VHH binders against Formin-H (forH). Designs and how they scored, part 55

Target 1, 361 residues: Formin-H (forH), of Dictyostelium discoideum (Social amoeba) (q54n00r34to394)
Amino acid sequence: VSLNEIIDLDREFELLLDKLAIEDPIKRKQMQSLPDISKRTLLEQNKADIYRTVKHKGPIESFADVKSVISSINTKHVPIDIIKTLRIHLNTADRDWIQSFLDNDGVQPILNILKRLERNKNRKRKEHSILQWECTRCIAALMKIKIGMEYIASFPQTTNLMVLCLDTPLIKAKTLVLELLAAIAVTDRGHGAVLTSMIYHKEVKKEITRYFNLVQSLKIEKNAEYLTTCMSFINCIISSPSDLPSRIEIRKAFLNLKILKYIENLRADYNEDKNLLTQLDVFEEELSTDEQLNSQQGTQIGIEDLFSQISSRVTGTPSQQELITLMTHFQRMSSSNLGLGVWTLYNALANQLEDELKIHP
Key: E = the ipSAE of ESMFold2; O = the ipSAE of OpenDDE; V2 = 0.75 times the mean of E and O plus 0.25 times the DockQ between their complexes.

## First folded at step 22 (VHH; framework vhh_sonelokimab_d1)

Design o01 (from j06 with S54Y; at its last look DockQ between E and O 0.52; V2 from the best seeds 0.00; counts 0 for: pae E 4.5 > 2)
Fold by OpenDDE, look of step 22:
Structure o01 (fold): chain B 361 residues (1-361), chain A 124 residues (1-124)
Amino acid sequence: as target 1 above (361 residues)
Amino acid sequence: DVQLVESGGGLVQPGGSLRLSCAASGFTFSDYWVGWFRQAPGKEREFIGAISGYEGRTWYADSEKGRFTISRDNSKNTLYLQMNSLRPEDTAVYYCAADKLVGYSLRSSDYEYWGQGTLVTVSS
């Protein structure tokens, strides 16, 4: 992508933001930090439907019939070529065709394919990954048009099945899914859907905590584009809410996963990658900003919040039982007539432990 | 062979309570989302509520929130539906459903496995 193309994209995107009357600086910054594909998607969505001139006669004239197309993909065994053809057609189809496709539940068979692929984990991973990718690309094509985006964002099952694709070995597919999810997350209705889907991901993948696999990917993956997109997605889901408490809560989950450590490592390893560094900067800057805001609002982290944080960190680990035991002791002490002396002793012990940790990291 | 077998249905008076059970077999129960649906005569099957497999998160139809409680015992491969304050309009065949990937869907078509159902009749 030529520098000129990038500049043009950024410029066009800024104009779009103006057109959308996005005045909130935080939101603007967040949107500016979107992956290029997400920006392009949004630009396309906001282009007057008039510009979707059927540039290319779809490869198969037979796709003129929406019902026929849907029928062809609503089978147990869908050839990859059919999905590819669908993708191509979805990219070139006019608004009316897309609307008809959506109205006739055309997205559902795609989702069914994704669901089936996830159920059949034991089969040759490569072919499945390619099919999964093609399905994702179909969704991407739909999202290029406003009505498609709205449909995808409004249907939680879509994002649920999309997030399952995050664990595919195909780097391009993972990247694309993140880009699409980021684009959805920045929409008013889409943010909640994405968050819910991440909970879904935790449930299905049996993660210890939300976003666990995602954050681990920052450690494991070496593809700069993917890493950048991953961070962009994270930034988007954290920064999308207008209310400070929501942002703090979402961010806490990532912080608990030691994302800052990984960010540090990424800075060291990818010190010449401007795109990745930008996303890392965004994360840190937004963190700092929200911390400052929080401090100004005097919202002392309540005891309950602290507990929640600790619980979140320890849940699913061998330390969970230890925490329970400790909390049980605290409960007993809270009802005890021993008074402040007991708590002072606990604090003294805690300090001693911290000192030991400093000596033996 | 996957099986879901509902039990606990019967005749109950208005205002009464009933607990339904669904015994699952033939699959790893703890890995599945499981839920309850009901179908009244001449009506479409409607979602009542469901529970996730991993964390046991529950969600309900808006109309049933607070009156019905869903729970599961993974050690027994059993899903439960506690119904309180029953009304004549609750008369229906109640179905247990299971799916590994259904998530928070309220659509019956998204569930892979179904029981045969148990009849609940609420009448004076």
Scores: ipSAE 0.789, ipTM 0.920, lowest interface PAE 0.6, mean pLDDT 87
Fold by ESMFold2, look of step 22:
Structure o01 (fold): chain B 361 residues (1-361), chain A 124 residues (1-124)
Amino acid sequence: as target 1 above (361 residues)
Amino acid sequence: DVQLVESGGGLVQPGGSLRLSCAASGFTFSDYWVGWFRQAPGKEREFIGAISGYEGRTWYADSEKGRFTISRDNSKNTLYLQMNSLRPEDTAVYYCAADKLVGYSLRSSDYEYWGQGTLVTVSS
């Protein structure tokens, strides 16, 4: 970080405050006291609009009146400039304004825009993707304060319409939606809402099974930031529950979709991307830790489910043939007249081996 | 051009049964959530139950579970409401509604398309 970057940030942020017409000295001082990362975030969110926007005179020259703002977006056709202006205001408004916006059902018009875009025959048009992007950024702005986060996490219709945006061709919008869903999923009230919304996504998009499109995107998409964010989201929804059975149940859906095969391919293709590799490691380490905890607790698991879990981890790796050879030994010995004695001996040898591996990893 | 037409309403004795139909046209039945609402005189419209389009999953208002059954016949593009053990308080105009994106919402304002309604009178 250089002194010139610090001076440039402060100057750029002053220009942003001027363009947003934040003239109250107390509010302006509060905004200037924000952490540098928050200032950079606000500048980036407004970067394209600062230098390209032609000043337009419209019905929302003042954003102080919450009901006037809501009325302007609660129409059948909302110009994108109005949504961009709303996004900027939501990022800078105080808590009382945001509370009033929520109390007057201000989120519903934003959701109605997303609903109309989903119903539109030309959903892949660039301007529709940009409007989805701006609506998602409005939701992001609301989520920066506690009352907005609590609203989003407690109202499943909001997360329902957010997950439908995952089908946009605009990679930066897909990435932002996953970031927001991950933030919601780590909250007490939001985790269930996100899981329920993925069921809703399956129903609306007629997916083969829940999470199918999400896991397929790990093969299709080549953007490293997206891949990292997608894996981070998956890790968040698995790890958020404190109880082991819940984590195992959620993870099982991804294991049945053969996510470990995609992880191996990603590890090979992105072998020097530290952020992505970290998320891949988190998935595999959490899996291993929970399997160890499950074994120690003696959780009753069906033989078929256990074999499926082992098979899904080994298939497509060099270890596959070694497992087949080992299982062939078990198959031959299963018809032995020695009965339980053979299995008891195999278990004793396996325990001895595992004890040695802990000493000499 | 989505259209919904309810039928099967009428007068029934307390304890009786009645089957309502909702004939749908202008849409693929499997693409919509479709459900039943009712509105008694002087009261707000209330949710009864619904069925999802793709998987055919049903859910009901807690107050109506066990007495009312929602079903559909895709070959006839028709939604049904079987009502048993009818009470005078069930007297209302019954509506079917459809929406492509409503999900599991109970709010009537979230449904895009509505039928004209059919009157059910349960005489005490």
Scores: ipSAE 0.272, ipTM 0.679, lowest interface PAE 4.5, mean pLDDT 81
ESMFold2 (binder alone), look of step 22: mean pLDDT 80; pTM 0.814

Design o02 (from j06 with S54Y S109Y; at its last read DockQ between E and O 0.44; V2 from the best seeds 0.00; counts 0 for: pae E 3.2 > 2)
Fold by OpenDDE, fold request of step 23:
Structure o02 (fold): chain B 361 residues (1-361), chain A 124 residues (1-124)
Amino acid sequence: as target 1 above (361 residues)
Amino acid sequence: DVQLVESGGGLVQPGGSLRLSCAASGFTFSDYWVGWFRQAPGKEREFIGAISGYEGRTWYADSEKGRFTISRDNSKNTLYLQMNSLRPEDTAVYYCAADKLVGYSLRSYDYEYWGQGTLVTVSS
């Protein structure tokens, strides 16, 4: 990537932030710290649908019919070339085609491929990794358009299967997945989805704690781009919430995994990598900022803070509705003695849950 | 061969309780997300609840919250559905389902394995 390309990207992205009226300096800084691919994705989403129908003269003429395309990939054995062709087409297709693809559940067959690959991990590692990579690239192509991003962010199965791809041996694929997840995480609806998917990852991969494999990858992986993207992702999921308690809780999980130690090591080992150092700085600066804010707001976790903390943990899960219901009931009962009693009980339960989560984050 | 076999269905009075069991075989039960569905005559199959394999986290459909409890015993390869305060509208065939990767999906077609079902009739 040429220096000029980077400069142009940054400039364009700044303009986008202005256009989106992102005035909060903290949020703006966080957005500026996004991976380049995430920035590009956001830029593309906000570019006028000028998808010039580049009439690609190639074998892609057969992809004119959305239903036929979906049918071709909705098989138990999909040739990698078909997925590659799909990827190419998705990158050049107009909005209407993409919309039609989404409306006809075109994403599901891609997810089914990913699911099958995950189920069959023990057999043909190289071919599977390539197919997984191409599927991920298809998802990436869809996410370039707002409707695609919204679809991907709103469909929990998508993010769940994406996070499973983090365990691929292909470093490029891992990096891409993190970039995509970071892009999703900075959206209002997508943040909860990503958090939920990380819990899902813990369940499926049988991690000791949430984010364990991710944080361990900071120790194990040597690819600077991956490390940078990983840190960027972590920064995105921590800093995306506007409420301080949510940020603190999310960050705490990483701190408990001794991420600061790994950050220290990364600083030492990659002292000339500006991109990585930037992400490390963001982590530490945000930590410091939030600590200062927390000290100023006093130690009293108000009812609102408690709910915020719980909300951050249950957002995107079936328990989210329960929390909302509970909150509604508390609001209704807030003036009654019964409400106080229920609150006391709830607080006790919340504390117990916190303790459990400390043990099993 | 993967098998899910439901049991415990039968006739129960309104307000009564019933416990269903699902015996799993042919796969590593503890690695799977498992759940309960039901289908009443002339209606679509509906999600009741599910439980994760690793941490045993449970979630339920909004309509069944508080009345139904799902649990699992991995040592016995068995899934349970405790149903309390049963109503005539709970009359249905109850199905056990399993999938390794389904997550929090409420969609029946996302589950790979299914039992044959057990009939629950709630009637006075």
Scores: ipSAE 0.847, ipTM 0.939, lowest interface PAE 0.5, mean pLDDT 85
Fold by ESMFold2, look of step 22:
Structure o02 (fold): chain B 361 residues (1-361), chain A 124 residues (1-124)
Amino acid sequence: as target 1 above (361 residues)
Amino acid sequence: DVQLVESGGGLVQPGGSLRLSCAASGFTFSDYWVGWFRQAPGKEREFIGAISGYEGRTWYADSEKGRFTISRDNSKNTLYLQMNSLRPEDTAVYYCAADKLVGYSLRSYDYEYWGQGTLVTVSS
């Protein structure tokens, strides 16, 4: 047994402990003190039915039976340990098992748990936040592969119930929800769903304006990972549409909430945080780029429309006669045997003049 | 004691109009999305349209666009469905439904509270 094999075993076993959600420091120390043979046995059983090792229950004794799993979570009262076990299995199950889970409507019971938590909000928010957290982690596990991502992005109510989880005090859950919403927002089917869900959030939570709580959180929250994720989500919302008018419209909502002032404050407070600064730069760079594109698109006028606009601005002013003489020259040159060359020269001189006026207005 | 009670159904000639009402009690009406569904004989319940609780946003099934109008009166706790240009294919039992969290979903599965229905018959 070489040192590299021992190091690899310990690394793999730490990953197994993470997958099994064994987070108690005392329990983790006890598990890491197991003999190497026991660790290897547990790693090999990771491909078998791990539920018998982690937790044994009568109605759901094997997670290999998809219909039994779904029946166990499709009840009015689901113990959190069952959801934790499901989360672990979803992270280790093969593609065929996941496909079967999706085909048998396994996502709906997870969403029903989130819906019940919203309906029955009480003062005991810590326990509700943990259950929201575990349900969100189940959704994250499904989204790790393409079939799950596409299913989740289009499944009814998913983004609605996820955005309602943004009011949780648990920062790691809040951060994960934003990560998942951003992943959904970059898909063709998911972008519209996320945008509609933010309107839904405003309605359900009676926000002052759309995105108000999200932007306010940039001031309230102090966790750099959250702030980076929140800005990344905002950037995803704005940048996903390929058409300029859509991007401008979405961005306007954030500009009206004075997000540029929040960005200024974040730059000052987190001036050495590369990840956050990158997201702040993306917002401002995309704003600048789209402003330039918007200026260029405003010059898409046909010849007849352009003449009409010039005429309406010049008629009745001293410039009218000068325009007439210029147009007379253009008329003569339109049939000239000099062809494209003369038009190119006129454009070059006009560009040079405009460049000079920018320098010396 | 949460109740939704539809009224205004009846017999109408093709091309006619009807206004359905849904009286609500036992909950804060303005906090709920409320909508209309219908069920023709031998068919599943079909979404018609809905209106949000707080902001009064409406949305409709594409197949019913233009003929039906949904409104609500929070002071009377009443939801309305104005149906115009009625056709024999509109013959069905019409239901109102309410939910605090359904949002913009078109699925009947997502609504918690239902009325008993009111029959609309469109025939000569």
Scores: ipSAE 0.435, ipTM 0.786, lowest interface PAE 2.8, mean pLDDT 82
ESMFold2 (binder alone), look of step 22: mean pLDDT 79; pTM 0.811
OpenDDE, look of step 22: ipSAE 0.782; ipTM 0.916
ESMFold2, fold request of step 23: ipSAE 0.388, 0.376, 0.349; ipTM 0.757, 0.756, 0.747
ESMFold2 (binder alone), fold request of step 23: mean pLDDT 80, 80, 81; pTM 0.821, 0.826, 0.827
OpenDDE, fold request of step 23: ipSAE 0.837, 0.837; ipTM 0.939, 0.937
ESMFold2, last read: ipSAE 0.353, 0.293, 0.383; ipTM 0.749, 0.718, 0.757
ESMFold2 (binder alone), last read: mean pLDDT 81, 81, 80; pTM 0.830, 0.830, 0.821
OpenDDE, last read: ipSAE 0.843, 0.834, 0.833; ipTM 0.937, 0.934, 0.936

Design o03 (at its last look DockQ between E and O 0.50; V2 from the best seeds 0.00; counts 0 for: pae E 6.2 > 2)
Fold by OpenDDE, look of step 22:
Structure o03 (fold): chain B 361 residues (1-361), chain A 126 residues (1-126)
Amino acid sequence: as target 1 above (361 residues)
Amino acid sequence: DVQLVESGGGLVQPGGSLRLSCAASGFTFSDYWVGWFRQAPGKEREFIGAISGYEGRTWYADSEKGRFTISRDNSKNTLYLQMNSLRPEDTAVYYCAADKLVGYGYSLRSYDYEYWGQGTLVTVSS
């Protein structure tokens, strides 16, 4: 990508931000830190449908053709060439065609392929990764159009299956998925979807904590572009919420995973990579900013807020009953004549437990 | 051979309670999301709720929130559905289903699940 192309992209994106009346400096900075592909996607979404006038005379010209393609990809053995053809067409198709595609559940067969690939992950062949990548590229093509983006962002299954692709060995595919997720995360409806999908990822991949594999990838992966995109994604999901408590909560999860240590290492190892350093700076600056804001607002996370958070996390899990039992104990103790000493003992015990958990993770 | 076997169905009076069980075999139960569906006569199969395999997180159809509770015992490879305050409209064949990749926040369709039980009939009648 030529320097001129980058400059042009940045300029165009700034104009877009102006058009969108994004005046919040924090949000603007966050948007500016998006991966180039995300920026381009947003630009294309907001550009008048006029640019997709190149009627690619492809094999898909009619609604009947769409049905045929959908039928063909809904088979057990989907040739990769069919998906490639679909991708090419999706990239050039007009709005009406895309709408028809979406209305006829055209995305579902793609998702089914992704699902099938994930189910058979023990048989991972290079060919499977490529097919997964091509499916992801189809999704990317859809996301270039506003109606496609909206569809993808509003359909939880899409983001759920996308996040599972984060564990693919194909670096280009992982990078693309992160870029797409970042783009989704900065949308009003998409942020929640991405967060939910990350919980889904934890469940399916049996992570110790949410974002564990993602943060570990910062340690393990050596591809600068991927690392940059990873950090960009992290920055996007942390900074997208307008409310400080939400940002703090999301960031805390990463901090608990010792992301700062990895950031330090990345700074040392990639000291000449401007893009990566930019993302690292964004993380640190936003952290500092929110810390300052938090200190100023004196927002003692109210006991009620804390409880709400815990309740939200535990509700529907086997731990729910345990929490109820614990809270019942707290209730009893709060009414007891034992006074502050009881709470001190609880805190001491909790600290001991935390220490033990650190030793025996 | 993967098997899901529902049990606990029967006749119950309106306002009554019933607990259904689904015994799973032939696969690693704890790795699967499992859920309950029901199908009334002449109606489409509808999602009731599901529970994740790892953390045991539950989600329900909006219409069933509060009356039905889903739980699982991975040590017994069993899925449960506690139904309270039953109504005649709850009369249906109840199915358990399993899949590795079903997720949160989506009205899950029946075709999203790979494995299914044969179902157990629940009749709510005075």
Scores: ipSAE 0.646, ipTM 0.866, lowest interface PAE 0.8, mean pLDDT 85
Fold by ESMFold2, look of step 22:
Structure o03 (fold): chain B 361 residues (1-361), chain A 126 residues (1-126)
Amino acid sequence: as target 1 above (361 residues)
Amino acid sequence: DVQLVESGGGLVQPGGSLRLSCAASGFTFSDYWVGWFRQAPGKEREFIGAISGYEGRTWYADSEKGRFTISRDNSKNTLYLQMNSLRPEDTAVYYCAADKLVGYGYSLRSYDYEYWGQGTLVTVSS
């Protein structure tokens, strides 16, 4: 027994403990105190358990060879059991294996499965939805490791095909896709990829506007975990940009889809769901905060954006007719040859009124 | 029974222009994202640009922005490529391709496309 073999064994065993997520210090100490023969046995059993997952007659005989695994899933038809086996291995593989998988374009066969399922849209069977879900879970496994997250966030084809899975009737798959897209959207490169993928979704699904189906799902779906995750995703894509104009632009799309009415209904229907209510509060608090910042910076927002925001708040309230009357005055004066002086006077009067209301609320 | 047939290739002088056509049949043309690729001798097939069916959105490889224009006429089931300011390095076989699920915002690979034409040769010589 050489010293190099002893050093290699301890290193391999530490990798096994990390891979199995054994984090309890007492348990790690107990396992590290095992005799070398016991450590070798556990390493061999871990390899044997991987091989027991792959049936002898199946196309995947060993997960040690990355290229062989990729070749086995890079076919015109991949049974769901093979994808389930891949998912399990991706969750247990070390970082070097995952790096090799990414370097050899191993994500592409997974994407090809998703693409083929979407091409057969007339056949939205339960089996198709489960295969979509398992492919999404493979992507999730890759995203648990930093190199996988960076790859996914930098590769728009992945997010493009992920957003098409939002059409599935399988609520747990929808929920997982939104969780993953939110995680991608907070990364430096991933936010733009997710936004671009939602445009792609609009084009492929022939939506009226971007996010239409997503917002409609807040009314259609009744699963509280999904609703919470959906609102969390919406909050995430709005709030990730550091600059106010970007946040206002993204939020405008949802305000134009009348999301505030959906939020009102969700508060009534799910009044005891603390997780969902928190996400609804985040949306409204961020809206209010950005309105305050915008009023301090005044000239950053276009006129149409301002009108849209004001309209969305007063439509359907007692103040609606009064706003219409006020806008009619502005319209009348915009047709006047009086010029800038009229608008300057309106601003001066508005500022005076606001100052008086602060003193005499 | 899907058919894509390119036409309009030929010999052209440097600095010249050509308009390629791709006639499509056997599928609902307006549902498909269609695009152009080319393959120079000894090179791999490379993406030129594409256009969506639903909204008619175009995108191009960075190397081709400004010189090439992609358009489609859904009433005639035809995809077009207008090529201007042609250079000898543009000599290639030009292919049209169609797919329902091609995306925006990245260089598209040839295996992303389901249907392909036979190609038309464009030669730009002195």
Scores: ipSAE 0.097, ipTM 0.601, lowest interface PAE 6.2, mean pLDDT 80
ESMFold2 (binder alone), look of step 22: mean pLDDT 80; pTM 0.827

